# VHH binders against Flagellar brake protein YcgR (ycgR): the designs that were tried, part 143

Target 1, 263 residues: Flagellar brake protein YcgR (ycgR), of Thauera aminoaromatica (c4kar8)
Amino acid sequence: MAELSTPSPASPAPLDGGRGDELEKFTLRGARQILQLLQDLITHRGLITAHTGGGHSFMTAVLKVDEERGRVVLDPSPDPQANRRALAAPRLTCVTQLDGIRIQFPLVGLGEGQDKGRPALFAPLPAEMLRLQRREFYRLQVPLAHELSCLLKAEDLARKPVEVSARVIDIGAGGVAVVVPTGAAEFVIGGTLPACRLALPDGEPIELDLEVRNLNRQTQRNGTEQLRVGLRFAALPRAADTRIQRYIFKTERALNAKARGGL

## First folded at step 13 (VHH)

Design V84 (from U3 with E99G; framework vhh_7pa5_2)
Fold by ESMFold2-Fast, scan of step 13:
Structure V84 (fold): chain B 263 residues (1-263), chain A 121 residues (1-121)
Amino acid sequence: as target 1 above (263 residues)
Amino acid sequence: QVQLVESGGGMVQPGGSLRLSCAASGFTFSSYAMSWVRRAPGKGPEWVSTISDSGGSTSYADSVKGRFTISRDNAKNTLYLQMNSLKPEDTALYYCARGYYEDFGPWFDHWGQGTQVTVSS
């Protein structure tokens, strides 16, 4: 069976490329840095998940970097259909991990040929590579049983202060996603919500400033509308950061222990 | 520094058996899921098997189910792969990997140099 019962805090799925400044500061564009990362993947035999689109992916590895021709050589999939999909795709999104650092990069212009008499895939060197610490990309799906909440200090349509207790549905090092009833408050992308209070299961609520990053309306099957709000930690004291990371770690550990105990 | 060192490969006839070992060092072995991945000549990497951090759950590629058994000894920081009823198609370089295989691809961050398994008459 391919299904694992061990919970994973990190996923090889591609990150959302539309998140402005959040991802830009982790993007490498220097040719030397890109070559060094690719060489590190070769040295450590970095296994790569290459996403071809439509939910399809395959395992590959960088076999070598041809600096003179400006290209990478990749190991083809043992599945011929996966290779055909890869060659037909306008781009591959390659995702890998090295010592807890997530590395993601695009490859465009994939071709096939031979390397030392063996089938190989070729692509131009990527112009950019994303490099993130695990903590920066991971989002813990908050167990409903934890009833983790965040008291939002927002404004209504008339700019009057209102307080909204929102359920936290996911949490990471960079922020939280919450759900609120439609119309509970006015949210503006890029707006700051000052002095909000994040309630973790243990200890006093954490006071922090949140920046609105995204808004998504959801309609439940019963017709009830709610708003999902993505919120970035605008400034996070080290003590608050430590508490949030500890909550994430403890919850991951508990979920992992539950999976092991289930057998 | 994380290190994974595979051993136990060799040449064997079809229908034979081999037991692979992987000695882990430089990290808390009992806190990580571990996997075996293989690479055959002319083919890309193929996930073979995963075992949870406690050894409480295992998973296998369809091509090896019923023939291979993954296990671990957390007291010895060692991962094993018992390979029975070997076929020529099992000929490959076998890698020990730290991590797991998920739908949509693997999550591995360390692996060894590999140990060669050759199945022929």
Scores: ipSAE 0.006, ipTM 0.324, lowest interface PAE 9.6, mean pLDDT 79

Design V85 (from U3 with E99Y; framework vhh_7pa5_2)
Fold by ESMFold2-Fast, scan of step 13:
Structure V85 (fold): chain B 263 residues (1-263), chain A 121 residues (1-121)
Amino acid sequence: as target 1 above (263 residues)
Amino acid sequence: QVQLVESGGGMVQPGGSLRLSCAASGFTFSSYAMSWVRRAPGKGPEWVSTISDSGGSTSYADSVKGRFTISRDNAKNTLYLQMNSLKPEDTALYYCARYYYEDFGPWFDHWGQGTQVTVSS
């Protein structure tokens, strides 16, 4: 069987599938914001997947934004069939990313022509662009002095419940990495650890569900073997997310201040 | 700045083999699952394979299962795809992609420029 901790999509998942109300807060509709984001895609040479429907898509890029004519210029596919499908489609769904930000936008009224003597595709500027930031890319190395811990609710080799107090070595918006002694508990990639408790310096432990994302054995300098476990936050409430972000921000500021004047 | 650079593509006869490589930089490679995604002529992108951040777990599209092997070397920040028993249907531009999951579904956030694989008789 396929490994269950890793979803197997046929293509990058569309962000618009059944999450319309939640995605509204991530949607840009201002002309200035849309123009700036498209220009950023040009500057960073962002690769775009343009979906034409029926499971068909092609790779493209924004070549130019024509503000005067209110349109975007796209790189055509080297496959003529893909270009014909795109031109026939009532709508393109364009998906890309920029610095950990997922970007999705529709293009309607695609046309074909030339730009500076080269083949190009043209479309009116999109009326909206979805922009979803991936905060979980940032990981704070947890200072040893903070003694940050997470009480894990796991199982031993006999499938009996055990509680393991694990040291948190890094933390981000999307999860934590912890270290446990080898053999302290059994972990399965994709498994869920319910009702774990993350202890932050400020206030009561945060109760949360964690998904096991990775397992890595590390040999310490003293020869002791430890298991590093990467854990994703599942269904993290807003209040918990705010507390974690506050801890990360405060700690990063303190570390930056220490680095500037701590010699 | 995240960079993914694919290499190892080329022309090969049906039944042949190729090994693709992807050199990653600008992020902690060992903290992310990685995928190979391909775009065949006249088709949309097709997910091919994913490997967990440690390399301990892998998954494959049904069309390549048993023929392709994904692997990684975290010390070298490099992702690999060993392709055996190649078929004309494997002809595509192959992309290295950074993979993860959120409650909105599985997501690829960074792509390489791709490397062309052509399987022809």
Scores: ipSAE 0.006, ipTM 0.194, lowest interface PAE 10.2, mean pLDDT 77

Design V86 (from U3 with Y100F; framework vhh_7pa5_2)
Fold by ESMFold2-Fast, scan of step 13:
Structure V86 (fold): chain B 263 residues (1-263), chain A 121 residues (1-121)
Amino acid sequence: as target 1 above (263 residues)
Amino acid sequence: QVQLVESGGGMVQPGGSLRLSCAASGFTFSSYAMSWVRRAPGKGPEWVSTISDSGGSTSYADSVKGRFTISRDNAKNTLYLQMNSLKPEDTALYYCAREFYEDFGPWFDHWGQGTQVTVSS
């Protein structure tokens, strides 16, 4: 995160205008909502990466929100050059997160001054803030080597209880897609499968309720038929959410590192 | 329910040593890379050090390299920072932070309240 350090953790790059229509539904423009979100960043001591353009960024935090003057007060960078770049930039793009939600907002008209005798950066309150759960759209294609499975509690064609061990082919924060042999169980879109068990590497199976979202029949080259079932997580406990999220990001990181020839 | 609690800060003279600890709870500690970040009066947060989930790799800011050592005990869910040869410029509130990955990039998703380190003669 230090401006001059390549090994430090980095916030994801700012989202561009290419996704404007989709991002609009995640954009906060209410003054009350913006003030509350900025206050939450102060309360949780949110670490913010401020992008000044040209590949330059620095780490900052919100020191206070001055509602009366319509300003936000930020920590300056420990690097004087980063502060000069920020003050010269037409726009600062701030990226942070709270509880897995990406938060991004612009600051325009950045100035320099002091807060309680300490150096500080000032800017008018942002007119908009993006609150994006990117995980809702991200689906990790599960590596075959992981042998991820989900034990489904379903019914057969005679409405008798049946357990089906299904292979997980993709996983996101909101659900999984699994494949089952055709005829193994009966699935109804909108139906719920209670007390299913999701097996992740390195831990006990996660017990959770699943809602059937979609069904797609597939025929393999060897003539066997499989049913692809999209399942949404219902009533997911925080601990289970954390484990699923960690598996997704750790696996994606490993795949990303391998693609770059990681050493 | 993710909780990170720092301890071990205090006042020390230049050249002295301190050992910081971070007690983690509410998540599988051994599955996350962990970092130390510091915030000095009048300066923004500065990344100090990172350790991988297994403890097999570490990295340090140039300002602390050779003086600070990051380590972890996955059996105790605890992160450590051994600080030697402390300088006045090391005076800061030190945060324990958990790494999170999305869009192929790491960043911090949780951090503690911090522990104050003051290096003064």
Scores: ipSAE 0.015, ipTM 0.423, lowest interface PAE 7.3, mean pLDDT 79

Design V87 (from U3 with Y100W; framework vhh_7pa5_2)
Fold by ESMFold2-Fast, scan of step 13:
Structure V87 (fold): chain B 263 residues (1-263), chain A 121 residues (1-121)
Amino acid sequence: as target 1 above (263 residues)
Amino acid sequence: QVQLVESGGGMVQPGGSLRLSCAASGFTFSSYAMSWVRRAPGKGPEWVSTISDSGGSTSYADSVKGRFTISRDNAKNTLYLQMNSLKPEDTALYYCAREWYEDFGPWFDHWGQGTQVTVSS
């Protein structure tokens, strides 16, 4: 279990610099934990994207951990300019993946030298490493053009069954956030909505049980009130999970490709 | 369990050809863009080529354009790299990688053990 709360619009993620307390439980600060995670990256040949600022990055990998000197040894870029930018940067932001877990960490005080007669980059061990399972943090902002909806089976104020078609505004592995007109149904945090239907582009609606996690009242520009409801997938069959993850991945990839001019 | 298993590497003379294969299992292969990445002696990891989930779009590093061709067979869950006009500089361990997109760029979430390509006279 990971539970997804009501997320902000496409949030800046772990490196935002304003989410310290929210991400603290996912931050490793123990020296032995950090060493173990770095060793796992070596063992699994973790490819790292190192961001040097100004939109620049390069691919690297951890070659080894020098515990005696308290430093990590990295593969230099084959591009000399990338190495110069890295050495000049006040901080590298390193991002990698390990079996669906997002790992991010800063490196400060980068230097260059030799390892076993070959060029290498060196940095002090990071003081912290962020370790987030994708399911815990990732929410796709649903494009308006997709017209994603979820048919909610809920109760009105008199406890009578009602069906409400709600627009899906974001979706993740653990749930969705939807908007409904104020007064369309009664929602209680912790309440279960059985046999709801999530409509994805292409294919039959996914039938699933949803648990109400968050409620936020929103007033639109035109003065219309909407209720934003955060919903957790109470039980998700593997086939449904696969379809949802496929939709998320394909949509994210398409958005990134369009933004990058056909990447 | 996501698995990517590379094969087809070996020793070849300059100007020769090799075809690499990557057998994918444990995920819906047809839903993911796939890449080849290499690590050469004395160099860091280098991206080589990417193919879209449908196979309709491909891209290549400048160092391999016109010599390498990436392709896929979604019915067989297999990724290929046809390598022609091989040069000593192509000597590397070649990895099959599954692409992942995030808000600040694409990267790889899974890759295989790699297959060794050695180009020497």
Scores: ipSAE 0.012, ipTM 0.402, lowest interface PAE 8.1, mean pLDDT 79

Design V88 (from U3 with Y100L; framework vhh_7pa5_2)
Fold by ESMFold2-Fast, scan of step 13:
Structure V88 (fold): chain B 263 residues (1-263), chain A 121 residues (1-121)
Amino acid sequence: as target 1 above (263 residues)
Amino acid sequence: QVQLVESGGGMVQPGGSLRLSCAASGFTFSSYAMSWVRRAPGKGPEWVSTISDSGGSTSYADSVKGRFTISRDNAKNTLYLQMNSLKPEDTALYYCARELYEDFGPWFDHWGQGTQVTVSS
């Protein structure tokens, strides 16, 4: 809780937000598997979002894999500022999908140069790539009509306990994303919110311990700011896991039926 | 099955206008943030614009700010991009993309085949 250890600035936080142990079973480390997956991304012209830190990202794609030099060649952004941020970043977190499979990998040691006379970005081949089926990474975007909420037990600026009812905007096997008014509570990445209550349409609220994973401020068109908070299920009882999965399954089925122009 | 189908591209002279459309099916459109992404010949993909699930917030790349307007009609499951004051550098294949937010930030989990926009005399 209060004794959260944070990495020093000389030792950056884990790229996946400290979820390495949980995701190890989905991590590819074989050189041939990594090369094949990168080639598949080239073949299918996958759109890659590269996160450079500080809330910044840019779009890229794999141009080629240079096996002889042990590096990957990437399209630079048309935005010169995005390229400068990428080159200055200690690492990139690259994320994309292929045939419904989430693909995520780190790149370290980014450089710039030319490929076939065109500007290009270069990085050593990643030592690992994460590959998740939809069922493992899928987050249901919660229908607005469901009015799904989570009662958060947090602290205000003065460290006084406060309860905040937050709207749930997405939900998956590993957590939820919520929106709260700016200033409603203080959130710290890695902080634990104990005994929060997730209200599903059917049944009693589920009591959960939640860990703060990410924070994004968003400005609405009317100028109102809201905070989007990503929350991980820190400890999920089997019965709670079953209820959450059932809600996701039931809702996804209903949404897919509606979207097909059925009933 | 998620499907995104872009249309409305074509050839236009510099200073002209085009309106792109994206027809969404296989998911509840009103529950997702949506984006436009473009890819020009010999260049990498470029994020163009995003609109929230409600339409309550929008964002734009600096290269198109003030010229392009993203909008959506949740009743019609359709995303739009109104492109004004078109420049030769806007020539690209334009993709409709569905956005997800995860622990590491936003990314795109589905996109369409694209619609070609050519700005030339």
Scores: ipSAE 0.520, ipTM 0.832, lowest interface PAE 2.2, mean pLDDT 83

Design V9 (from U3 with D53E; framework vhh_7pa5_2)
Fold by ESMFold2-Fast, scan of step 13:
Structure V9 (fold): chain B 263 residues (1-263), chain A 121 residues (1-121)
Amino acid sequence: as target 1 above (263 residues)
Amino acid sequence: QVQLVESGGGMVQPGGSLRLSCAASGFTFSSYAMSWVRRAPGKGPEWVSTISESGGSTSYADSVKGRFTISRDNAKNTLYLQMNSLKPEDTALYYCAREYYEDFGPWFDHWGQGTQVTVSS
């Protein structure tokens, strides 16, 4: 069997189509905007992950836009099986990123042929392209098995400094939600918790400032109350942002693989 | 302005070796994971290797494992790819790429112009 090329450690997953209403404000449908965005991908040599369904994907790039024939030309995969799956698929979902902006678009009616005597894949120009500039839509529910924690620098009821180890229950680009042990600390919406330490599975704990954004009291199955605290990242360094996003991506990939089970 | 400049490509016989370099400027090099990606004539881009921000972890495509070694010098803002036991199938343009984790995935947001590697007898 042919050896498969491997994209960067994991392929990015397409955004859920059920969120279409929320994504409408980020969707481009103007022909000139679509043509310009595709040309930008060519100019910047953007690596594209093309999803063919059933958990299959391959790496490609836009070679050119044939405006006269109304189609895009794509580099075929070095894996012949990936190309056959792509040609058999009713739809490709293409995902890439340009200058930190997520770009996603469908291709329907994929064909094969040659461009300048070399094998190529062809598809009609997409009728729409998603250009997502904001990261606030996603919150990863942290698996219990990960035992993710954040050491909070807070105050007790007497306004004295206290350190509290809190369990992280969800995490996103903008912050975390934690569960605080009952009676351990007092929180004020808008208050800043300086020099907290977020423990990710990879590497040293991340030191960061957190702002309290919301508070929610929950009653546990045993009748005891716990406090869920929503915390926003304040002035997050680039390296810390990258580590957090990497954790989110890898965990979501694993959860998506499990949820897809049997495909 | 982010700039990546590859060098070190050339022609070599099967079984030979080459060392590629990528000089980075315009950003904090030590804050980004870096990758090598190649494009063979008439083929799509193929990911080759990635190195973490500190250089403490690396990963490789199955086609190059045991033959290629990725490394970096953060003091010199330079990425390297040591290529040993080269095969005709390794013939491609090799690109230095900045890897970026955002919105569910590793992405490549900046590329160099590429350096040509040709393996032939």
Scores: ipSAE 0.005, ipTM 0.261, lowest interface PAE 10.9, mean pLDDT 78

Design V90 (from U3 with Y101F; framework vhh_7pa5_2)
Fold by ESMFold2-Fast, scan of step 13:
Structure V90 (fold): chain B 263 residues (1-263), chain A 121 residues (1-121)
Amino acid sequence: as target 1 above (263 residues)
Amino acid sequence: QVQLVESGGGMVQPGGSLRLSCAASGFTFSSYAMSWVRRAPGKGPEWVSTISDSGGSTSYADSVKGRFTISRDNAKNTLYLQMNSLKPEDTALYYCAREYFEDFGPWFDHWGQGTQVTVSS
């Protein structure tokens, strides 16, 4: 039973500020960008987890932005103790998500009052907001033991249909990288491979269209040459997207657990 | 547009049972994994359970394993949580949440208003 992992966390944990140089490229400091992002959270009624320290947090939302006074108005917790902890905290770390982007920002100097006769929490506008989208570039290196494969429907040099079983070497939310023997098929950057089949360890193969994004020759240590093909998911149904991302999440968690176990 | 409406909460004695329901509308229910999340006074939100879009896989928080069962009826657009052997620490407001994966992690983009469960001691 210890071998099984549960993918759903209790709440989104704040990202460590000690990773400052790594996270800097994802940090917004423009006043207009910050105001627009906060307004987007209001428009989408985005739920925010506000961390007060000591493992305590509560659910809130941005009710409005008071640009003239340079402050944000937040929905207080229905729990008075959570509100008291928030007001006593030197800093709130707010974590939320909008359109697949993780958003994190600090609030300092929290106060309480009323907005239009309703209880509210107030804080100065944050000077910075973290906006992180790992899916744009993150790739899981696929363990060889998983024997992940993708059946490619492509054409040979004579433009005749061929099916090539390719080994998946890395996978991300946007696509896969596979290796094929040199000469097995013709690949054209920007070309589409229809109705390919991605075999994950659990469940039926996922049928999907793949777009060729890049081609790289690889020489293995034994001297054999392979073609590495980068493939983008052209149109991915939500169920397929969820299965792929869940596989990535569970595999990464399992690899991290093995590493901590003394491997 | 997207609506999640919880029901079935109430007061119960320790060791008792309750069944929560969540009626979903405004989206293709069968295309989303669904979760139950609870919030007790003085605590942050605690994830309780998730069920896949087909109902073929489920997962549970360690605190509820063996006592709670999540299920769904895609024909009725309804999510359920069967809660057995209830304990005082299960007292909380229970939310139905729509789950999705982004950035290689599970997230919740829509929540209901919640239904109160009180286990009297």
Scores: ipSAE 0.010, ipTM 0.288, lowest interface PAE 9.7, mean pLDDT 81

Design V91 (from U3 with E102D; framework vhh_7pa5_2)
Fold by ESMFold2-Fast, scan of step 13:
Structure V91 (fold): chain B 263 residues (1-263), chain A 121 residues (1-121)
Amino acid sequence: as target 1 above (263 residues)
Amino acid sequence: QVQLVESGGGMVQPGGSLRLSCAASGFTFSSYAMSWVRRAPGKGPEWVSTISDSGGSTSYADSVKGRFTISRDNAKNTLYLQMNSLKPEDTALYYCAREYYDDFGPWFDHWGQGTQVTVSS
């Protein structure tokens, strides 16, 4: 396991999100369901990304579930710095997939020790786990050729209104991710950006309110820093939802046709 | 229908070279960042390298910098890992993984079965 940080293509963000209440319907809290899901991750050798905060993460896997002691055993990172970060973190946010379903769970109270003579990380069993179907998490990666943009109404460092034209890098049913130059505007997780304008091919820009969900700093190969901002559609009229879904579907089909070797 | 199939592993002596390939199908390969991840015997997974969707940006674990090169051919839906100056510590099962970004950040949503690399004298 290695820490995913610069010079990575993206710095991981904490995956707690500002979405606690709206994700409740996707949350598993039954002890037997949690134990079964963790066991399934072992069986399927799930690759887990564990976020330790501050844009740091490392790869791990569930080694075993110790039901008698009420704990999960994880592979430590081969990077001692990542392990120190994990042990110092108040919380790990673990993300993986099982059968095309996104699985996310918190671990608190991480400790270190040995399992069968090898170093291991230990944590109490999570009290909850998130399971998100494809519809809830799927994002189309926007082709650069489409030049998709969103005009954001935000605030600068002095909290004065500013408009930023941001490149849309992915889009889904629930929102978009955009890239802005570092320092172009200040974003607050949970803050609302009113009356932004999403420019899709074919037709007038869609005016909509966006809620800031996550912020990820990225360093490009040339050393240029940029900010990736995850934005949720706060309220989306049916007509706008239809246009966005049509764009996603049409783009996927066109890209799939290219992949099949069409002319 | 997403499939990632690794190949090119084998046995090699220290200082040798191998080139791994990953054949992707069932999705638009050119729209996703791709990674190589390895799992050594008795150890957990270790991220090795990532390449952006266009191929314009790459990153590497410190343990492989200067020795490994990740590349991709979007016209062939294929990911590569050129491994030079191999060390016994590079012995592992190597996985091709698709990187996915959503509201929660980056994670891997698909990976292959892996290809075995063994470095021994």
Scores: ipSAE 0.453, ipTM 0.804, lowest interface PAE 2.5, mean pLDDT 82

Design V92 (from U3 with E102Y; framework vhh_7pa5_2)
Fold by ESMFold2-Fast, scan of step 13:
Structure V92 (fold): chain B 263 residues (1-263), chain A 121 residues (1-121)
Amino acid sequence: as target 1 above (263 residues)
Amino acid sequence: QVQLVESGGGMVQPGGSLRLSCAASGFTFSSYAMSWVRRAPGKGPEWVSTISDSGGSTSYADSVKGRFTISRDNAKNTLYLQMNSLKPEDTALYYCAREYYYDFGPWFDHWGQGTQVTVSS
């Protein structure tokens, strides 16, 4: 039988995109915390995907922290061209996980050297490290069959109240992304939509205050325009948080089983 | 807690064969894709192979394609790597890894301690 393709697991994408300013609150800048995280990666033998730009990356690990010289020592790639790209890059973006916690940090000023007579890469200690628990950054792509919707209480272009039933396309612990037809309502980044209603399969709609975090206009293949709206949960009640997490967990389990057993 | 324990490594001559095993516990093994990753002396880690949660799809690094076969037994919570036609360049510590799937793609969240494979005459 023909072998089905599985995406390479070696190269997870960095979390930045339009979320850079939102991720600032999860950024560690204390020297003690940075050193402790790097040491934890050494202790747990954490493997790192290092992104060199232009869609290129390689797998590495922190071999040691040289506190006296203020630098980290990394395993070089077995591919000499990957090492050459890394040395030429203005920065590496390093992505790893430790017990379900996503860790991401930049390295600038990469050099090549020796560690105990073996080739190694080294760079100054990062001034910052991003530390995210899975729940803060994971976004479940909502299956079409679930018909998940959110009733938005917004304003039209004349500032009159309007209700828009929006399809939920992804959901995480911190919010949802929805799609609406262009012109259905006016959205302003930072604006609050009070008393919206999120429909989950397992009960009555959840009443939520939502904050508009991002807007992205997309033109579909058929020429119609839609607006993708990223919405943050404001002051989410514990019971609502539990229901949302349960939905995410249950659906992720089912999707993993389906996606890996077949397409 | 998640545990991955590799075994089956050893010393073998070029052209020989070895079968690696990884015993998984502390999670629903049949719900996760699994991978083998190796680290050779003086080199960075290299992805070797992945198998889907059902075993219905597999993928391999070009360096091992046609020589290695990944498989799993979900009833026994065990992952395997059959290694044939071994070369000195296959000398490495071999790790069992659990694939963690997010909306932006797969990565690894748990690793075993590794099992050493040495290919020399």
Scores: ipSAE 0.012, ipTM 0.245, lowest interface PAE 8.8, mean pLDDT 79

